# Ledger of designs, part 7: miniprotein binders against Uncharacterized protein MJ1027

Target 1, 377 residues: Uncharacterized protein MJ1027, of Methanocaldococcus jannaschii (q58433)
Amino acid sequence: MLFMKYEGEIAIGPVHPTMLEPHRLRLFIEDEIIKEAELVIGVNYRGIELIMEGLPPEKISILSEKICGICSHIHVWCNVTVTERGCDIEVPERAEYIRAIVEELERLHSHMLLFGHAFEVLGFETMAFRAFMIREPIMQILGEITGGRAQYSCPIIGGIRPRCNIKESKIPALLERLEKFEENLKKLLERTVNDPMIMSRIKDVGVLDKKTAKKLHALGPTARGSGIHSDMRKMGQVPVYDNFEFEEIVFDDGDVFSRLAVRFYECFESVKIIRQGLKDLPNLDKRIYNPNYELKEFKPIDVYNEAQRGQVYYSYGLDENGRVRQVKIRTPTATNLACMEAILPGHHVSDAELIIASCDPCFTCTDRMIVVKENKI

## First folded at step 19 (miniprotein)

Design q5 (from q1 with V31L)
Fold by OpenDDE base, look of step 19:
Structure q5 (fold): chain B 377 residues (1-377), chain A 94 residues (1-94)
Amino acid sequence: as target 1 above (377 residues)
Amino acid sequence: STIKITVRVETNGKTTRFTYEIKSPRELLELLERLRELMWKYGAEKLTVTVETDDPELVEFFAEYFEWILREYGFKEVRITYEGNKLTIRAEKE
């Protein structure tokens, strides 16, 4: 039986050696049906952890920002939170609010990026254009808040950078901008769900059942698309979110549609959080940074947050010299990709890219799907 | 559909111009990222976007969304002109 190994090496190579998640996907295909999928995730977490080892906590924040080009903020936020908790550093409430606002903006732009990519994979170019165009206002808001740099660098130990302080005078305009974004997002959603051609390609495709998702420890929207509650913001891991009313979006069907739908509806919740945060800001203490802290020795502590892709985990301690020790970092991508690997068999090869995309692997880290031609063995 | 987008940015007397033939959505994304980076690094006093396409629906689409994006960048004066399948948006901060 001539196994036509269609080795579609999706070499998702790290564009940058600091990118933690090179992914290679090998598909074994027979009669255009995936028989086996092998996902090699080059998680170089160990490399970055080793680089962080022995550094001052202030320096590891710079490194954490480089881990992911799309979710840099969440990494920095988790990083500084370890030190803050370990050293009992009080963070001003305003700083935590702004950290949350920036995170939800990051979530929005990341989800829009995914939608654009998903539409591209589906061959709906105009919809992809819409998604990317709708994303730009969010990028602009982020730029205005963070100082117009590719690297947001908003959180610091004890608070946020002064440039990231949101001026009260800008709040009305920001609210208006969010309203326009939400309106266009709603239109995009309506266009998507009302298009039978789109729906036929994503509904009942790439089903991750709840049992399998649990077994494989799916996280974030991937887990939530399979009916699993998985949101660190709702689990009390990020206290600032207790100030906001929002819903954890969960779908039960576990298909590509469900994973995309979780993210679509979650965008509206992110907008709600941002609106609440902005409205509360004028009533908070004006402090954005606590300069009165001392670093102290502490044993490694666990910090969780919820990135756009799911749970992010940071852990380290400080030694007697104020140096970081026993660094551990985990991101949800590897686990979620493993879920996609598990469900790929039995699907048509043409659905493979969409199924993988539906767990939102870091595409900036994912270089070109190379469909390697037929070596007739 | 053929889509050609030209962006001209004027900052402190310097003009930057780039053109993309958009063959895929990713190329549009790249254009937007480049535009954003220019805006963040150098700012702009004047910006002109020209879109040439054979699809009338795309002309309207790009007119709407570029106007929105340019307003988000702080351009207050936005002028849109149509010449057949050619869209020109001129934006100024003052």
Scores: ipSAE 0.820, ipTM 0.948, lowest interface PAE 0.5, mean pLDDT 88
Fold by ESMFold2, fold request of step 23:
Structure q5 (fold): chain B 377 residues (1-377), chain A 94 residues (1-94)
Amino acid sequence: as target 1 above (377 residues)
Amino acid sequence: STIKITVRVETNGKTTRFTYEIKSPRELLELLERLRELMWKYGAEKLTVTVETDDPELVEFFAEYFEWILREYGFKEVRITYEGNKLTIRAEKE
């Protein structure tokens, strides 16, 4: 008997499709079972790296901000850190605290967006509504700190923008607002884990075992859902985090549940970090910017940070004229999608979008699976 | 179920009004993003959210969460009224 393969594709694109091509994940299906999966890499950071070559480092921040509309802060933070370390620029402690607070707020809103998408994929509409509405207070707090959505990040070489300084008089209200968010996050988690219909759809589905995760170099919550301890914040790569008590969240089963659970529980760790940071700010020196630095030539410096989706890597040097050279930028998305590619065969096609979503690709760019053509064996 | 949400933003003599039929979580997300953008661009002296749905559980749900969201925008006076399957949330900055 001849078997007919059916093809489908799920397009996963960047925030700005006209500048970056989306990733594609092609599925070859027989009797509604995925037989093969093929990741077609669309994102080309080489183009952005080439545009950045020869620019002043301040211009790299502007371009970095535009790479991702939902994670622009981490990109700008990585960029300024390359120059700061390469030029031995002292950054005020208060500025580093605020950089971390903003990043953890971005982690919160990004994870809430993923939860809403995952519930939507599963057909749990009211749960998706909850996730999206719980997210809005975090977006409001971010807008207040950063000066609005149009200018999403606050780091500048040597500090933070003055607009982004958090007034001590605002801290009690921010802590109260964060507490309200935490209460609702607890309710969302409880509703999820206590619903047998939700749990039946995410437990033991899309298993990425530890051996495969290591072999394919999984990053971020994708790796931590498979039992791998790897978090740039815990590995000494982002020194400001040494000031905060928080835990790396790790689950061992490698299923969709585990990857989502890592994100749920690390949201509570983000709340812990933000609360500690806000409470410490009044005790810190008031400086938020170091104006007394000189750019100098340096050979490429490697900088790592932990974005919501995993490790982000920036590297470049400055030449004698203060121009950026040998730019390299790496993000976790392609690597984590390769992990999903490896585990998709054998799953029912109805689980494909959920499995892919569990590594947190671009929510707004994910298309529905389609059947492209038949193949014969 | 059917869900219609109308938003009215009033500031500096200008009124912006839009309505979404919420057929999936995507439309709610889009509404929330548009509301946030309008609040950033214009601010508001008055903000009214009207939810029309035949599901009484959704009425209570939207009342709770929109009240929270509107207070996060800085509105001090938030008033909620219920009329059959219609929920109206009125917020004013004093």
Scores: ipSAE 0.803, ipTM 0.940, lowest interface PAE 0.8, mean pLDDT 84
Fold by OpenDDE base, last read:
Structure q5 (fold): chain B 377 residues (1-377), chain A 94 residues (1-94)
Amino acid sequence: as target 1 above (377 residues)
Amino acid sequence: STIKITVRVETNGKTTRFTYEIKSPRELLELLERLRELMWKYGAEKLTVTVETDDPELVEFFAEYFEWILREYGFKEVRITYEGNKLTIRAEKE
């Protein structure tokens, strides 16, 4: 029996050379069973941090937008928040509301990408098509708010860009689109949960138990799929979210189903947040930017937010010259991929792509799994 | 199933046409992204989508969803025609 050792390398990295997060998982396969998995971290945030060092805070936002194409907003938001807190800059409530709305829209479209990809991996192409089509209203809303640019660049120090202001006259149309999205999402959910073939492929597969998740410090939906509360929005780290009624979605089973389900049901919570935000906007002060701020020296301040993939962390200080110092950036991707690395051994190779996908590695950045056949002669 | 989607966009007297052979959901995503970019940058007065596929279920699916997307882009008049497994959607902004 020719022991074909299959080395499968999954390159999970930015497809676009401008995007920084290439992570790779190497799979060592024997008799179609994963024996070992190795995570190779391709992007060291250290490089970006070093480039940011000594720059004005206004310039580092440009760099942060390049870290991830799908989650650019959260990076910019965290960046400006550090300066705002360090310098005691008042941010108008309307600006914070709009920042949250844009973030939840970013969460929605990102989750829809994941669902589409997951259906593709599962061989349900029609469902994948549906997921991508259902995503379009969210993209349209984002485009309308942000001016149709790939880089939203919505947050600035002291508020948001004028183009990102949501006029009251636009709210009815946005709400209508959101409603349609929600209706279609419900239909997609119903079709998914009622399909026994889909459910059999994702239940009890790729189990990350709660103990292991805690040990490996899983974050965001990956953690929440294993019964761990992990949402910075609920932990008081992002004050604007205190204005909204929504639930943290948690599942206990730790399987692929649970990780996907967390994101699926979280979409409805994001819709709720956006709807509440849009409803409140007309009653808020019209200011979207505080021009009356001064930069001052401060020691590094920790800022947390909740991206679609989990906790994002930014920290830096400003020196006496208004230059950024001691920049630290952490994203949940590497941590969550490490969780998948830990659980992959013992699984059939055919489940590998789905298991990895279930932690939502930046798919815009994920190349297909390459299985390298080493023929030992 | 082979899926061929052609999009024709008319804006300010200019016509842009592109065709995708959809072999996977990824190509559809690319098509949608391209369409969105065009709509954001230039808008459209008229848009025509043609879908050719051997799968009748997919024809119905695309008819439903493209109609919906076009309406979301602000097209008020949407006409759908079927010729066998060929779907044509014509949309105009008033």
Scores: ipSAE 0.707, ipTM 0.894, lowest interface PAE 0.7, mean pLDDT 88
Fold by OpenDDE base, fold request of step 23:
Structure q5 (fold): chain B 377 residues (1-377), chain A 94 residues (1-94)
Amino acid sequence: as target 1 above (377 residues)
Amino acid sequence: STIKITVRVETNGKTTRFTYEIKSPRELLELLERLRELMWKYGAEKLTVTVETDDPELVEFFAEYFEWILREYGFKEVRITYEGNKLTIRAEKE
């Protein structure tokens, strides 16, 4: 085994190990070119699954919120859906609408966070500022709906928490706020696409071709950036989305631009979904929770949803005592990072952070990409 | 560009003040997150944001977006004052 003497190693990963998904990429560099990349999966999903094993389903929801700081809602939603389907629990339509609205808001703020980070990496500080500032109104809407908590905890088995109910009287103001957000998002997009310096840094960089993306089972926007349809909302896995008109955004070029563009344009689709949801709410039954359910034994059921990063998967069963069994959880992050791992070799080291960022690794889980330069002399 | 942002939050007669020297976008994000946390936990009757920068374009930028954010926090009265390269935004709920 020829010890390729790498001139340098750069590790890109989270600075704060406090979050459960500390994925990192180790880059082996020669003459400023990445020769090899190694993905180190930091999250022991097996550990989380093991902790969940034997717990009541209500307690699992609490744990699921801790899996990801940015996408806690989708985890909870996916989790409760397993129990709901397994036990044939009817969820009021209003509750499902609100779940979707909250999810799309989560998608929006997450994408804005990514854009800010991408602009930071690119050295466009003002654009990064803009992205972060535009994100705050979305956070405020989320805060108002969820009660101003870091953990939204909106979904519960059988519906949503009472505090998460959206009053009809608030809808006009919410629509106006969304419109203002959308206008600013358009401005951000226009500024981005019209800046040749930005475009030169993201076009034809970090190309994940369609073949490789398929081979490596890319998910979500990472897959869509490579011309692959991958959206559980469009695949009938999340029925509430059948009520909304929106497009799956797909780009074919597979570069950093394409992956970012997918997310930019799907923000507009998220706004459309939220707008439709809000407009429909007054016409729906007022129920937000079904209290009349019974937990029953069921074999593990597969549940899929679409997080901002792609497909989320939850599976478990309930035993005769109402305890969760055979818990399986999958997030798209590891899969998409593996795609970046595959394409990083041959690229200049200066593009590495951007390429990695373009698959949207959970930044709360991957707070600071610490470049640990170990100069092996 | 040197950017110094000071936030003063008044809640129930208590004043919280913090200052960030914004050297990177991340520091702005941290500021916003801290501010949001304070607002969610405690609320505020009055809020003052002071931005000191040598970049006049950033002054206008921060004026626009902080005004927006403060309105999102529920502040109805927002006053913006410019003193050279110093921006002061004063917001009140009443």
Scores: ipSAE 0.865, ipTM 0.960, lowest interface PAE 0.5, mean pLDDT 89

Design q5 (from q1 with V31L)
Fold by OpenDDE base, look of step 20:
Structure q5 (fold): chain B 377 residues (1-377), chain A 94 residues (1-94)
Amino acid sequence: as target 1 above (377 residues)
Amino acid sequence: STIKITVRVETNGKTTRFTYEIKSPRELLELLERLRELMWKYGAEKLTVTVETDDPELVEFFAEYFEWILREYGFKEVRITYEGNKLTIRAEKE
């Protein structure tokens, strides 16, 4: 059986060289139908964990920022939270609010990237352009808050960096930008749902049923697109979110449409969170950093947060010397890709890229889809 | 559709110019990222965006969105000129 490997590399998203999670999906195709999908998970987590091992917790934050170019904030936030909880460090409420605001901004821009990519995959280039352009105000807000750095470095142990403090005088402008963003997002949504060509390509395609999603432990919007409640923000894992009124967006159909729809509608919820946060900020204590803490030894503790893609997990302890030990990091990407791996068989190859994209593999974490054509000789 | 976007940024008398031939939406993203990086690292006093495309709808689209983006970057004076299929947006900060 001469396997003519037609390796079509579908590059999933911007290949940033700092891909710490090179996940690959290999598709085995016969007569244009996917017969098998193979997920190759990059071993880079263990590498990062090993590098973090024995370092001071302050230095780990720098490394955590490099894990993902799109979701750097959530990694840093989750990381510092381990130390804060382990050492019983009080974090000022204002700092937690700003952490949440920045996270929701990160969620917004990440979802816009996904929408743009999805439209690109669908062949709707103008819609992709729109999605990317709509994203820019969010990027600007992030830049203003974080000091215009690609790596926001907003959270530190005990609070946030001074530069990340949102000045009251800037709040009106931020709200205006959010309003414009929301308006444009609504327009984009309306255009999308009213286009039968788009809808026909994403409805009833790439169905992850609820049972399979549960079995495979789908996370975040991937899980929520299959009717599973899965949001660490709603599960009490991130206490600051208890201050905000927002809905967990869940769809039941488990198709590409549902996974995209979850993200579209939760963008509006993110905007609501940000608005509430900004509204409350002026009334909070002005402290943004607690300098009065001591590092102490503690056994590894589990910390969860909700990235744009789903649950992020950090765990480590501190030894008697203040060095990090037993580092464990988990991201939702591998789990969600495994869900796509499970559902890809039986689909036409032309749907493969869209199906994979619909779980939002971190474009910085996912390298390549490899299509292998088997010619039956 | 052929899309050529040229960005000219003037900061403290220094001019930076870059051009992208946009063949895919991803390339636009790269352009926007570069623009954002320039704006944050160096700032800008004056900015000119030129869009050349054979698609009139795209011209209008880019005019609308770049104007908006530039205003968001703090450019108060934004002038848009059309020369056939060439859009020029000139923006200045006070």
Scores: ipSAE 0.698, ipTM 0.891, lowest interface PAE 0.7, mean pLDDT 87
Fold by OpenDDE base, last read:
Structure q5 (fold): chain B 377 residues (1-377), chain A 94 residues (1-94)
Amino acid sequence: as target 1 above (377 residues)
Amino acid sequence: STIKITVRVETNGKTTRFTYEIKSPRELLELLERLRELMWKYGAEKLTVTVETDDPELVEFFAEYFEWILREYGFKEVRITYEGNKLTIRAEKE
């Protein structure tokens, strides 16, 4: 451990102790320059995995929903998919469509949350207000589909909950609401890209080059901001997405701008997916749940999906008693934060928060990255 | 800029009122989250949003976006009144 003399330590991370991903970055600073960054990974995943061990599959879904307040859907979806694949359970097409629609809505509101936070960090308060306000219509759509609950609990083994079934009569109104959202999103984009002050703060800042991104196995929008194709939806890992026409958004520059831009343009793709899904729903079989399944023993199966932050991974087996075994859960946050850890050295401390935010670490909706501790040594 | 937002929600004869001083985007987010939670949990027959600010541009901003949000919540009648830099939005479902 090279005893680097540093003038101060700043820990940036989620404040909420209940977060399952209490990852923090410690910045060692000298003369306002970051000399070293250290990622402290919270051990909370192992704790959850251990709690899940030996439980029936139906019960672990409840735990998976609690992993992340803003990405609960993807966790539940991955979780049930393991059992579905392991037990060869047919999931009705309509259920998978609705799972995808809900996921893309979750992606949208999460990205809007990030934009609001990024604008706040940049000191553009009005733009932050806009992002948060535009987010609410998406939240309302999600609420209507999922029954107005913070935890959607949409996926179940074999399909979706009945309350999450999208009625055909609501589809026209949903489409109109999406159009209005998209229009406002376009306006937000235009205002952002045409503001030279914003652009100057995010271009050529916090560059994660493609080589480093590959080496560190960057995921999702973080990888895509560095010119790496990384989307489980496009890699055949989530079959329902084969029904939709959409683009994987990739930028090459690897800077804060690129990482934000990936997410911004991906919002339009999410809208496209939702629109297609909604339009197709009336033509699908009305079944939303397959009750005719039996749990059987299987060895751990790998399941991947694409959360708003990147690849989510679930794996477990089922023993002869119908209990889950060898549970493994991985989210993209730690991996992507490690990428930020790698690039932070040499940057001015004033850019640190923005750089870290640009990988969109998984925070609860209410928790922002804050300086937790400043130690002047 | 000073921004004070007051929300009044009426449901089944019960009134809930809360006020936020918006010093940062975070407070706005908290307000929106609280409002959403109330709407999802209890619904509302009537909702009034009052925005007091010294920035006229923000008045128009909040008028536009709160109108949108309230309509998304299913309010059919939305009335907007301006008294200088004070915005009042009154919404009713029927």
Scores: ipSAE 0.862, ipTM 0.959, lowest interface PAE 0.5, mean pLDDT 89

